# VH-VL binders against o27280, part 91

Target 1, 266 residues: o27280
Amino acid sequence: MDSMNVPEVLEIKRIVEESESVKTFIFSWDFRREVRPGQFVMVWDFRDEKPMSVSLIDPVRSEIGISIRRVGEFTDRVHGLSEGDLLGIRGPYGRGFELMGRDILLVGGGIGMAPLAALADEATARGMRVDALVAARTADELLFLDRLEAAGVNISTCTDDGSCGFKGFAHERLLTLEENHDMAAVCGPEPMMFQVMRILDERDVPAQLSLERYMKCAVGICGQCCLDDTGFRVCAEGPVFWSQELSRVREFGRYRRDPAGRRVPW

## First folded at step 22 (VH-VL)

Design Ci11
Fold by ESMFold2, look of step 22:
Structure Ci11 (fold): chain C 266 residues (1-266), chain A 118 residues (1-118), chain B 112 residues (1-112)
Amino acid sequence: as target 1 above (266 residues)
Amino acid sequence: EVQLLESGGGLVQPGGSLRLSCAASGFTFRDYAMSWVRQAPGKGLEWVSAITGRGGVTYYADSVKGRFTISRDNSKNTLYLQMNSLRAEDTAVYYCARKSNYGAFDYWGQGTMVTVSS
Amino acid sequence: QSVLTQPPSVSGAPGQRVTISCTGSSSNIGWGYSVHWYQQLPGTAPKLLIYYNTNRPSGVPDRFSGSKSGTSASLAITGLQAEDEADYYCQSYDYSLSTYKVFGGGTKLTVL
């Protein structure tokens, strides 16, 4: 327990430019510490520590990949690093996705495709049919398309501005897709996930959704990642929840919390 | 033209069994979740069971769980409902219904009558 | 009885406008789940009349319309005709139910 809560300092083995704003940092990893799609790690740059999604899980090459979008001062500093530079990693933490059935629909918005890319690799290796709805604001922000195609994933795209694929939101594109699936996995902006969850509920498609919340301890003791009205801790009971668990969470899709714990509209 | 045709209804004693079939045509059957919906004489609609398009997940109303089994054969475009341990309160017309991408039951069969009486 | 409440009956004269209510709660219509409406003529199977709150399938006359507000939905029928005499059901989803699905209790429309 005590040794798992201290960041291990790891060398950046490779950096993959996924887009103008997203990089994947690849590290050697000892898979005696198992990693499941949907789990997260805490990334420490020796000044601050933030939760990040695992997007690549490769036990054969003993590697993990962590995809980071440049959105603020911490991620700006990390994006400035080079291969050979050091980062602290602790984890993995949280509950990952559970696969069931013969086919799966992935619905990802922006950086939310990161954990879904890892899940796609596992699902295809298991012999499942995988369809992905990949959403972004613009074409240049669509993530992991080549990787998903190479894995045999059937891709539908949508962009807010219509620059690639369907013009509109992910839930609007989903309403035009007639194929029913045995399950779905959803990750992206919380308002998108709320809309997608309702549609999947109505289609008889069991869904798992991955939430993002402010985190400090990542082991469930500080309370920073708690959800209103349920007491669920995203770092312990999540970040992946079944839609039935989230349907009772009044904040889901309605507002978020800042580092001080105050409600802030989406 | 979407068509759904139920068969296999009839008169059964309490505790008996019956197997309903629904033959589907005019659409790609495996792409749609399917449901059974029943209606007791003079009563409203009651959802009974559902199955995903590829058949990997099934759902049951609490009133039938453990007694009824929904299944599908996508190579024959046929939906099934195996009804065991039948009770008088299971007496109803049973409809086969298709679930649309909007979550509505957009096509229904004409129904098959199941009567459980001793 | 059902989590979606409809009046047991409504009536109107030919040419009138009638409204059938479907009253739910925060766990169904108020959560944002869609509402669908079905028409059942005597001795026949239900037929989809309105889907996804307001949409009309091909072949449904323009005098049928749906709306949703707050925790309730409504089916409006304008220019009432004798052939509109039927049972009408609303249908939605409720996250407090284990499988979510729920029909309203039904409304018998009588054309006077």
Scores: ipSAE 0.804, ipTM 0.923, lowest interface PAE 0.9, mean pLDDT 90
Fold by ESMFold2, fold request of step 23:
Structure Ci11 (fold): chain C 266 residues (1-266), chain A 118 residues (1-118), chain B 112 residues (1-112)
Amino acid sequence: as target 1 above (266 residues)
Amino acid sequence: EVQLLESGGGLVQPGGSLRLSCAASGFTFRDYAMSWVRQAPGKGLEWVSAITGRGGVTYYADSVKGRFTISRDNSKNTLYLQMNSLRAEDTAVYYCARKSNYGAFDYWGQGTMVTVSS
Amino acid sequence: QSVLTQPPSVSGAPGQRVTISCTGSSSNIGWGYSVHWYQQLPGTAPKLLIYYNTNRPSGVPDRFSGSKSGTSASLAITGLQAEDEADYYCQSYDYSLSTYKVFGGGTKLTVL
């Protein structure tokens, strides 16, 4: 049994308030356990364990950052913690993003910007041109804008209520952008990702999309993260998939599964 | 304003080669994916190949993979199609087409005729 | 053989309404991919007529309209004119194809 399967108890080194509802928890990390943008970790608060996005990967400072949105009892408890408090972390797990070409479009909705922020850092460090379409319901929920700007990322914003940038959905803004890219990376609410994927397919832009599904084991044994039609396990074959892999999945963008495995609409 | 002009077509024997060019003007060429689309005499439209705006990714129809190579020179605003190992079924008018943000081919050249005949 | 099926021909008299169908499946139009229409006048290159299911580019008369429902799309031409005699192609995407791109087989419109 590899040490990757057992949570390591780590001290919260630093907390960054990204918004009223999102905090990034920073830990010292031994990079003998390599972490790639798009991989995830399981965060254990000594009661429950949830998959969370890695948003900062800094081998120079030996740090990782894990961004967590407050949406329920588990995340409420974690948001109540302070620097010096302990969390269990196991991982990383899953398939990360691959970079190709000379430029990349990032399309992120809400907390979906977290893995894309990590990818943006790597892409800019490699000398790629990076454009980002950052979407949220309101201006207050737009994430990582200062960090992306400091990294030299060209930012377009989109809010449902029009409080910042384009008023409307991310895919509607995308249709008004004429610039073509060598690749795209997409993460956010699954209905948004479906519409964005369709547009990118039609534009000849190869896209990688990061999915979220219910996870229990995180190593592909329990079957709880499986996709219809393909048998793909999000925790093992994903969470990052190419658009061609997802276009064959009837479930994607249409419905999700609850913890009991029942179909429910998005 | 937007203009696409193909050249390089002609008569060639089976197994031969041709290189098509498409000169683009009136738009920022590097911002658009480009395609080649062909039409055999009396037949419908068939997509052949595509290339991303910065040229990092290329696509080919199964019927031409390994024989055709799409490329672009953004400093010259020119799209190319190198066609090798030509076959009679490659006989067609070849169009240069621009891909819009909506996924449509919004501008087309006049076409250049390629005839593959013994 | 195209996965988008169009009638081979349609005819109408001047002033009439004609409709050209584009029948697809769940892997293309039914998946949610956009439908575009092209007009090809005799001896000319194709020209974009309708994009993103319903939109008309500048210079296309409002008597041309597009629609999409279920797994099919339709091009309607009202007030038919002699200059509308052309070939019409629908175009979309199909994830079951290796590179997705697909044109319908084309419809020859004859104005009687």
Scores: ipSAE 0.804, ipTM 0.922, lowest interface PAE 0.8, mean pLDDT 90
Fold by OpenDDE, fold request of step 23:
Formats: C-alpha cells, structure tokens, sequence
Structure Ci11 (fold): chain C 266 residues (1-266), chain A 118 residues (1-118), chain B 112 residues (1-112)
C-alpha cells in the first residue's frame, strides 16, 4: 500500500507547450487514487518540491496533467526536462471544487486557468453548461483555449492590452456579461479574484475560489500557508474556498506572506 | 420593454397558503436571477427570496426559510413563490424584481398584496 | 436597526440641493460592495435610481447623483422638484449575512 505522502517517481509521458511560459506535463496515473479538480500535487525534481495544480484528469487514458508556469529556479529546471524524464509526485492534496446547479461560470487569469480546465472537463461530463472567461495580460498568455473549445465550453476572452477579446480586466469584462449562472469557479491573481468575487456575490452566484500561497508540507502541519485571522491552511482547508469563507480572510486580495513569513503587497 | 407582472395575492388566514406568480417579458428570462422583495404597510423593503437564472440555486431570508419556496418556469417566463404556513407578519406587498449584471434590482413589478389576517 | 442606516426624513425647497446618507460598515459598503438607490413614489413600486455607486439608468435626470466613500454612501439631488417627493432606499450587500442583500430603512423626502 502506497502512502499518498511518499513521492512516486513518474515518467513524463508527454509535454504540451501551452504558451511561452507554461507547459503541461502529463503522467500515467493510477485512478484508484482519486483526484479532483482544484486539488494539487507536490512536484519533486529531486532537489526541491513545489505545489502544482492538476490541470488534466483523464480516467480513460489513465493520465493526469500538471501545468507549470516558469517563474523561478525550480520551474526553470522543470521546464528544461524532456519526455521520458522523471519527476516525483505526491498527493493529491487539498480541497477541490464542488459542482452545483446546471451551469457554471469559470473565471480564470493566467495560470489560474489550470485547475479550471480540469473542472471544465468534469462539468461538461456531467452535462452542465460551461462558460469560461479567460483573462491574461496579452493574447499569448491566454491558456487552454483550444482545449476548452473542444470540450464545448463557451469562451469569452479578455486581455489587458486588448490583443484578444475584451480590452481590460476580468472583472470589467464580467460586468458586461448579462447572463447569470448557478455557480462560479475562480482562479487567478488575487486582486482579480477579489474583484470578481464581489461581483458574483452581488449577482447571487455562489462562487468558489482557488488560492495560491507559499506551501511547504502540504499536509497542514508546517503552517507556512496559514491565512491571517482565520487560521485556514491553504493546503488543508483549501486551496478551494467558498466566497463567504474568503470574506473572513483579511489578507485576501490585499497582501500575502513570502517564504520568510514577511507580509508583502500584491 | 421589460415588464414584470405579479399576481396571486389576496386575503388568507394564518396558517394558510398562497402561490404568487410573476410574468416576465421583454428580455431573455433565463439569463437573469430573479428575486421577491416585500414591503409591509408603511414599512421598508425586505428581500425575501432569490433564484438563479436557470433555477439551479435558491436563496431565502431567515424569516421565510422552510415556509416559502421560490421556483421558475423559463419556458413560460414565469417566477413563482409558494407561501405556506403564512403569518400575520407576512402581510405585505410582494414585488418581483430582476437582478441586473451590476447587482441592482433594475426592474420591478407593480406588486401584489398579501394580507394574512384572522 | 437596519444594517444600512438612513435618515428617516429629509426636506428641501424647490431648486435646492438635498443629500440622503446611507451609513454602512466594513462588512458591506466598506468591503467594496456596490451601493444602489431606489426611488419609490407614493403608491408605486420602487424604481432603480442609481446603480453601482454612481451610475444613472436611462431616463434618470443628471440632477440625481450617487457617491460612496469609506463605509458610507450618499444620494444627492440638485434642483429639487416637486415630483421628487418620495421614499428613497439604499441597497448593498454584506458578507456577514448568509444571503448578502441589505436595504436601508428608507428616507422620506418632502418638497416644501
């Protein structure tokens, strides 16, 4: 019996280049170990370990996908890997998304679309109508558009520079959309999520939001991902939170703590 | 032109039941969350219940939870409020209202009066 | 008593400027939720007057204006007219409530 807390050394089956800075690494997966959209795994390159969202869940092919944005030393190393190379994967961890109702709105920014892409597949499989608002700074940073379209998702795009779709931020684009949904799932920069959350609250749309924090143990013991005031651990109580839960989190959308525990603004 | 027309109000004894209807026209009904808001005589506005555009999620004020049921038939462009176990304090004009994309109630019906009295 | 507090009444002469305040807290207006205003003429249903803090729906004169600062919002009416005599309600949202929606207690505006 394998423990979920022991990294399993897996071979990179395929690599999908999503954008200049994002790659999806695909692994064979034994689905006797359940994994849900919104959960994360710890990726170990035999030097360091980082939490990564699961962006693909394919029980038919017995595969999972992990989308990784190149943002630092660890991700630089991982992006240098090739198909056939090895990585350590442990998990999955955290609370995933829950689906409600008949239709869902996905609002994602940048790499935040990773867990939402997996959620889109599940929602579609359940026969839900899926609308997605995909946001990025530029057109080149928009993720998973072809995949979402192939899944039957209705896509709306927005970019900061107007290079694709609506020119502006996700919350601004959202305000222009009149269609209502039974629920929403949100993931991206916290300032974006904060704005989007309030709009959804005002529209009577229950929303779940996925947070990203510095995470070390992934099992709720080290406290590195603990949120101020509430004591919520992103790895244990999250990373997916309901809107009303996050309303109690003082730091949400305002500041975060760096690896040294220092408060830094977004 | 957006129009909302309430019906079904009337006089009922405490413990009785009424079913309100709101006929909507002039817009794509299923795209909008709808609410019931009531106003007791000489009093302010009180939100009662809401339902999402496709009817998958419903909300209720604590004062009516367990007694009232909101529903909708998008094929008929109609919003409903089933009111059971009515109390004197439920006496009010009941308005149906559309929730806009900005979170405001941008259109209201003319209301239907519900009187609960022995 | 209301989560959003309004003065029970205000008055002004024709042509004057009147202001109606809506006082909230850090869990509603102060949280950044939008404020909306409704006008209710005597014997009629409420009508949206101001939405999303400062915006006027089509048909609403520019002599009506909304503002928001801190934990409070305000409705200003310039060039007061006899037809403005009505009840005015502010509305917002509060995350401390399970259903979020909140109305002010209403303000009766009398034109002298």
Amino acid sequence: as target 1 above (266 residues)
Amino acid sequence: EVQLLESGGGLVQPGGSLRLSCAASGFTFRDYAMSWVRQAPGKGLEWVSAITGRGGVTYYADSVKGRFTISRDNSKNTLYLQMNSLRAEDTAVYYCARKSNYGAFDYWGQGTMVTVSS
Amino acid sequence: QSVLTQPPSVSGAPGQRVTISCTGSSSNIGWGYSVHWYQQLPGTAPKLLIYYNTNRPSGVPDRFSGSKSGTSASLAITGLQAEDEADYYCQSYDYSLSTYKVFGGGTKLTVL
Scores: ipSAE 0.907, ipTM 0.946, lowest interface PAE 0.5, mean pLDDT 95

Design Ci11
Fold by ESMFold2, fold request of step 23:
Structure Ci11 (fold): chain C 266 residues (1-266), chain A 118 residues (1-118), chain B 112 residues (1-112)
Amino acid sequence: as target 1 above (266 residues)
Amino acid sequence: EVQLLESGGGLVQPGGSLRLSCAASGFTFRDYAMSWVRQAPGKGLEWVSAITGRGGVTYYADSVKGRFTISRDNSKNTLYLQMNSLRAEDTAVYYCARKSNYGAFDYWGQGTMVTVSS
Amino acid sequence: QSVLTQPPSVSGAPGQRVTISCTGSSSNIGWGYSVHWYQQLPGTAPKLLIYYNTNRPSGVPDRFSGSKSGTSASLAITGLQAEDEADYYCQSYDYSLSTYKVFGGGTKLTVL
């Protein structure tokens, strides 16, 4: 393998608490390694390595931000770090979002808003109109609202429990929104993404969806990130896919696979 | 009240060209995807073309791709279909239709007849 | 031929119940795409009759109803009236088609 597969050890420059369970870790970054919204990096804590979404891409300040939700042992250890501590980062990897047209709808569930926040910054910088539907189980889990508002993004919210905005699922809120868009970008729980994709297909809105799968190599040679039926590798042909690419994938929205390759219900 | 009015139909010879218009009123035109749907005499409905609300993306049925061009002018609330290289099988009533947020064609115009014949 | 199959014709007497089927597959109705129904009276434009499987637009009588199960959908008309004589089309989406959009072939309803 070449030297780009070796993690670069970087100092945590800043930590932003996005919510009780989500922190953004900011690093200095040499943008000769270009980063596109929707690409991912492998984060190494010297014990384990996990794929994480890039949520901040700032070439002016030479900074990259990685948003991490506390969900298990690896993320608990990373959340315990302080500014000045070290992490290994390799990447970026994967296919990012492609922007087109004059306006875009972002639909994000939970931590899925992280790559969409980066995309929102790029879309607004290109002069596109940006609408965002931000979804979570409860109000405290809605992410990046202040950042999106400051960027001039038009925000709709929904929460499963109704504690903020529309009470219900993201696709239910979407059905109440009248405006058609030139494109959409979707990231969040896969069952949510399936329902949102169906509605967008029916509205003539071309959609790109970002998937999460188990990854080992991140360069497409190990096969751990393959989708059933198509052989698409999430780390190489994705993680961002067009809706047409995902429509033929039976597993999408129906089941997932664990690291051993076993089918696991959503 | 939502209204759609097609115009520009008529008799043309094979290989000819024709431009259809659809005047829209009673709704915020730029917020809705629009389609052309046609119906040959005595036949069923066939979707022809679609365009997103802001006009950034277009779609075409395989039978018309490369010959027809959909466009819209949101400042005039008008949808267009430029039809080139017309064939006898393009003979149909052409309807302008609005796509709802539920994915249905919720409003239709009365249609304009296009006849391709010598 | 359409991937959504409707009977070419159905008939019923005034006051009767008539059902029009729309049979699809796993790539359309069975995948989860919604079904819409249109009524086309002779010499007129199509009119939305049922949307999103079961919903009636304003002004459509409740004697028209839609349902969806498995890979198929159905339009039911009760209390059949002479003015119901029309062509009826189901419409949905199919990801295996290059354009996704599909109408059924249509069903001519004759009131006896």
Scores: ipSAE 0.800, ipTM 0.920, lowest interface PAE 0.9, mean pLDDT 90
Fold by OpenDDE, look of step 22:
Structure Ci11 (fold): chain C 266 residues (1-266), chain A 118 residues (1-118), chain B 112 residues (1-112)
Amino acid sequence: as target 1 above (266 residues)
Amino acid sequence: EVQLLESGGGLVQPGGSLRLSCAASGFTFRDYAMSWVRQAPGKGLEWVSAITGRGGVTYYADSVKGRFTISRDNSKNTLYLQMNSLRAEDTAVYYCARKSNYGAFDYWGQGTMVTVSS
Amino acid sequence: QSVLTQPPSVSGAPGQRVTISCTGSSSNIGWGYSVHWYQQLPGTAPKLLIYYNTNRPSGVPDRFSGSKSGTSASLAITGLQAEDEADYYCQSYDYSLSTYKVFGGGTKLTVL
């Protein structure tokens, strides 16, 4: 067995409060183990285990960050932790984002900005122009704005209630943007991603999208994250997919499978 | 006012080469993806090639892949189509067209005629 | 055969209403891709007539309208005028094609 499949007990070095519901947990990381934006890790609180995207990759500080939104029992427990506390981390897993071209558009919704923030850092470090459309329900749910700005990212915001930026959904805001990009990376609620993807396709902008599915094993064995018709395993073939790949996934933007394997509409 | 003006068309023998140009004005050229669309005499519209605003990504129809090369010089507000190994079936009026933010070709040039004949 | 099917020709008398259909499939119009329409007057370049299913660019009369439902789209022209005689093309996108872009075969509209 590859050592990467064994959880490592790591100390929480720092906790960054991103919003009322989102915290970033920072860990020391041995970068002999490669990690890419778009990949995820399994976070173990010694009771349960959940997949989480890597939101910070800092080779200089030898640190990674994992941003976690408070949404249930597991995340409630994790959010109760303090600096110095321990978590089990195994991974990274999955296919991360690829970068191409000179400029990139990031479209993120809510916690979907987590992997995109990491991608933004890499893209800017490579000298790419990065535009980010950051979407959330309300202004206080917008994530990573200061971090993105500091990195040189050009930010456009949209909120459902209009409390910040464009009032409306990400795809609606996108339609108002005239500028084209060499590529796009998208992560957020799947209905949002579906709409955004179609717009990007029509604009001749190649797009990568990060899917969220129930993942149990993270190593392509259990099949819990298998996508209908294609057989794609989100943990193995994803979670980052090209738009051309997702076009083959009939369930995309329509439904997902719950832990029991039942179809759950978005 | 948005303007697109194609040039470079003409008569060429099969196997020959031709380079088309499209001069753009009236808008921020680099912000828009551009395409070439052709129309054979008495036939419908056929998309040929596209390029992103910054020129980082190109697309080609299967019918022209490996033979045609799309490029752009944003400093000159000019779109190009290098056509090599031309065939009779490439005979058409070639239009340059701007891709709008809604995915439509919202502006078209008047076209330049390319005739491939022995 | 075009991925988007249009009738080769339609005709109408001045003042009448005519419709041009654009029939696609689940991989294009049915997928949710937008449909655009172009008017090509004889001897001229195509002109955008309808964009994003139902929208008219500036300068396009309101007697032109677009609609989309299911796997098909339709262009309606009310109050048909002699100047409307032209070729009309629908355009959309299809994920089954590597290049996405698809044009209908075109419809020749004759004003009687």
Scores: ipSAE 0.868, ipTM 0.931, lowest interface PAE 0.6, mean pLDDT 95
Fold by OpenDDE, fold request of step 23:
Structure Ci11 (fold): chain C 266 residues (1-266), chain A 118 residues (1-118), chain B 112 residues (1-112)
Amino acid sequence: as target 1 above (266 residues)
Amino acid sequence: EVQLLESGGGLVQPGGSLRLSCAASGFTFRDYAMSWVRQAPGKGLEWVSAITGRGGVTYYADSVKGRFTISRDNSKNTLYLQMNSLRAEDTAVYYCARKSNYGAFDYWGQGTMVTVSS
Amino acid sequence: QSVLTQPPSVSGAPGQRVTISCTGSSSNIGWGYSVHWYQQLPGTAPKLLIYYNTNRPSGVPDRFSGSKSGTSASLAITGLQAEDEADYYCQSYDYSLSTYKVFGGGTKLTVL
């Protein structure tokens, strides 16, 4: 298991076009290496390496999926790849989601739905009721709807422009929902997560939130993903945090640090 | 119309036990988290315990943790509070309250009085 | 003392405007948690008066209004009436507490 830190060169088995900007890359996976929803892997294109959440865990097919949004040079290169091409994958890393209770509310924004989709599958497999609030800027950016529906997830959508579902932001839509859940899992833009977290706190809904930060080593050594004041390392203590933990993180919902360590507003 | 009706209050000796009930009607009971809030005579409001809609998660104030147990039977639309090892400081009117989607206690029962005295 | 601080009492004459303050901190109201207000008439159970900072439930007169700014919230009552004599409680949430939920100490409003 010490080999988990060495990238394994894997062939892209399939590519799923999720949206114009998001692709899911599917790889064969040896499930002797356990992977949990909420964990991430480091994807290496032999030039650069980036952390990516696992969006699909399929023990039956012995496959995992990694959903990647096209947002920069690295992801541009990856999006240019085809089935049969190679990528380096090491991991998984980080703390994944923990399921509790009988029902779960998933609140996801954009690519944040990636880890939540995997969580939805696990929750459903465990016999939990799964509700999902899927948010995006526009209808064409809503992710995993068909997959979630097929899994029996009750879906509510919201879009900034109102092109699908509720017109507005996730936290606004959440306020309109009367149903209470045993727990929630949240992933998306940090400002969204911050708003959603407060609402969930007020509803007595335990919540786990997945944070995104610049990561270098993924093994808690370099400190690049360290959160201010707390010393939490997103790669080690996270990326999934309980709301109580994040309440102690000064930067949460306010700013992040770039690769140079500078504060950058959301 | 939303209705909450508490029962089970009374006089009990220190160290004794009491079980409160709250009968709910007028709404889908399972969809709402429920709480117990108490008020000592002449004092303010103090949150005591809460339970999620489906009963999967419970919360307790530090003052009652380990002594009180909140539960619910959604088939009967009833909220419960089992109070053990009662103390004089537990003397209060106990209200059941519904938590709205906005995080407010939007409906309250009329309360049931619990008196712990030797 | 309560995490949320209210004046113990306020008073006003009929027709006047009175304000009840609810002072919190950066870990509750200042964190962005919502503030709710409850009215408790003598010998009765609390009733929701204002929810989510500024909203009135059905049946609550518009002479009641809530506001929130910084680390504090305020309940304003205009056109004070005799029937408004009651205890008023603010309520919010605080992440520094294990259970989050917090009530103010309450304010007794006397109509002169």
Scores: ipSAE 0.903, ipTM 0.942, lowest interface PAE 0.5, mean pLDDT 95

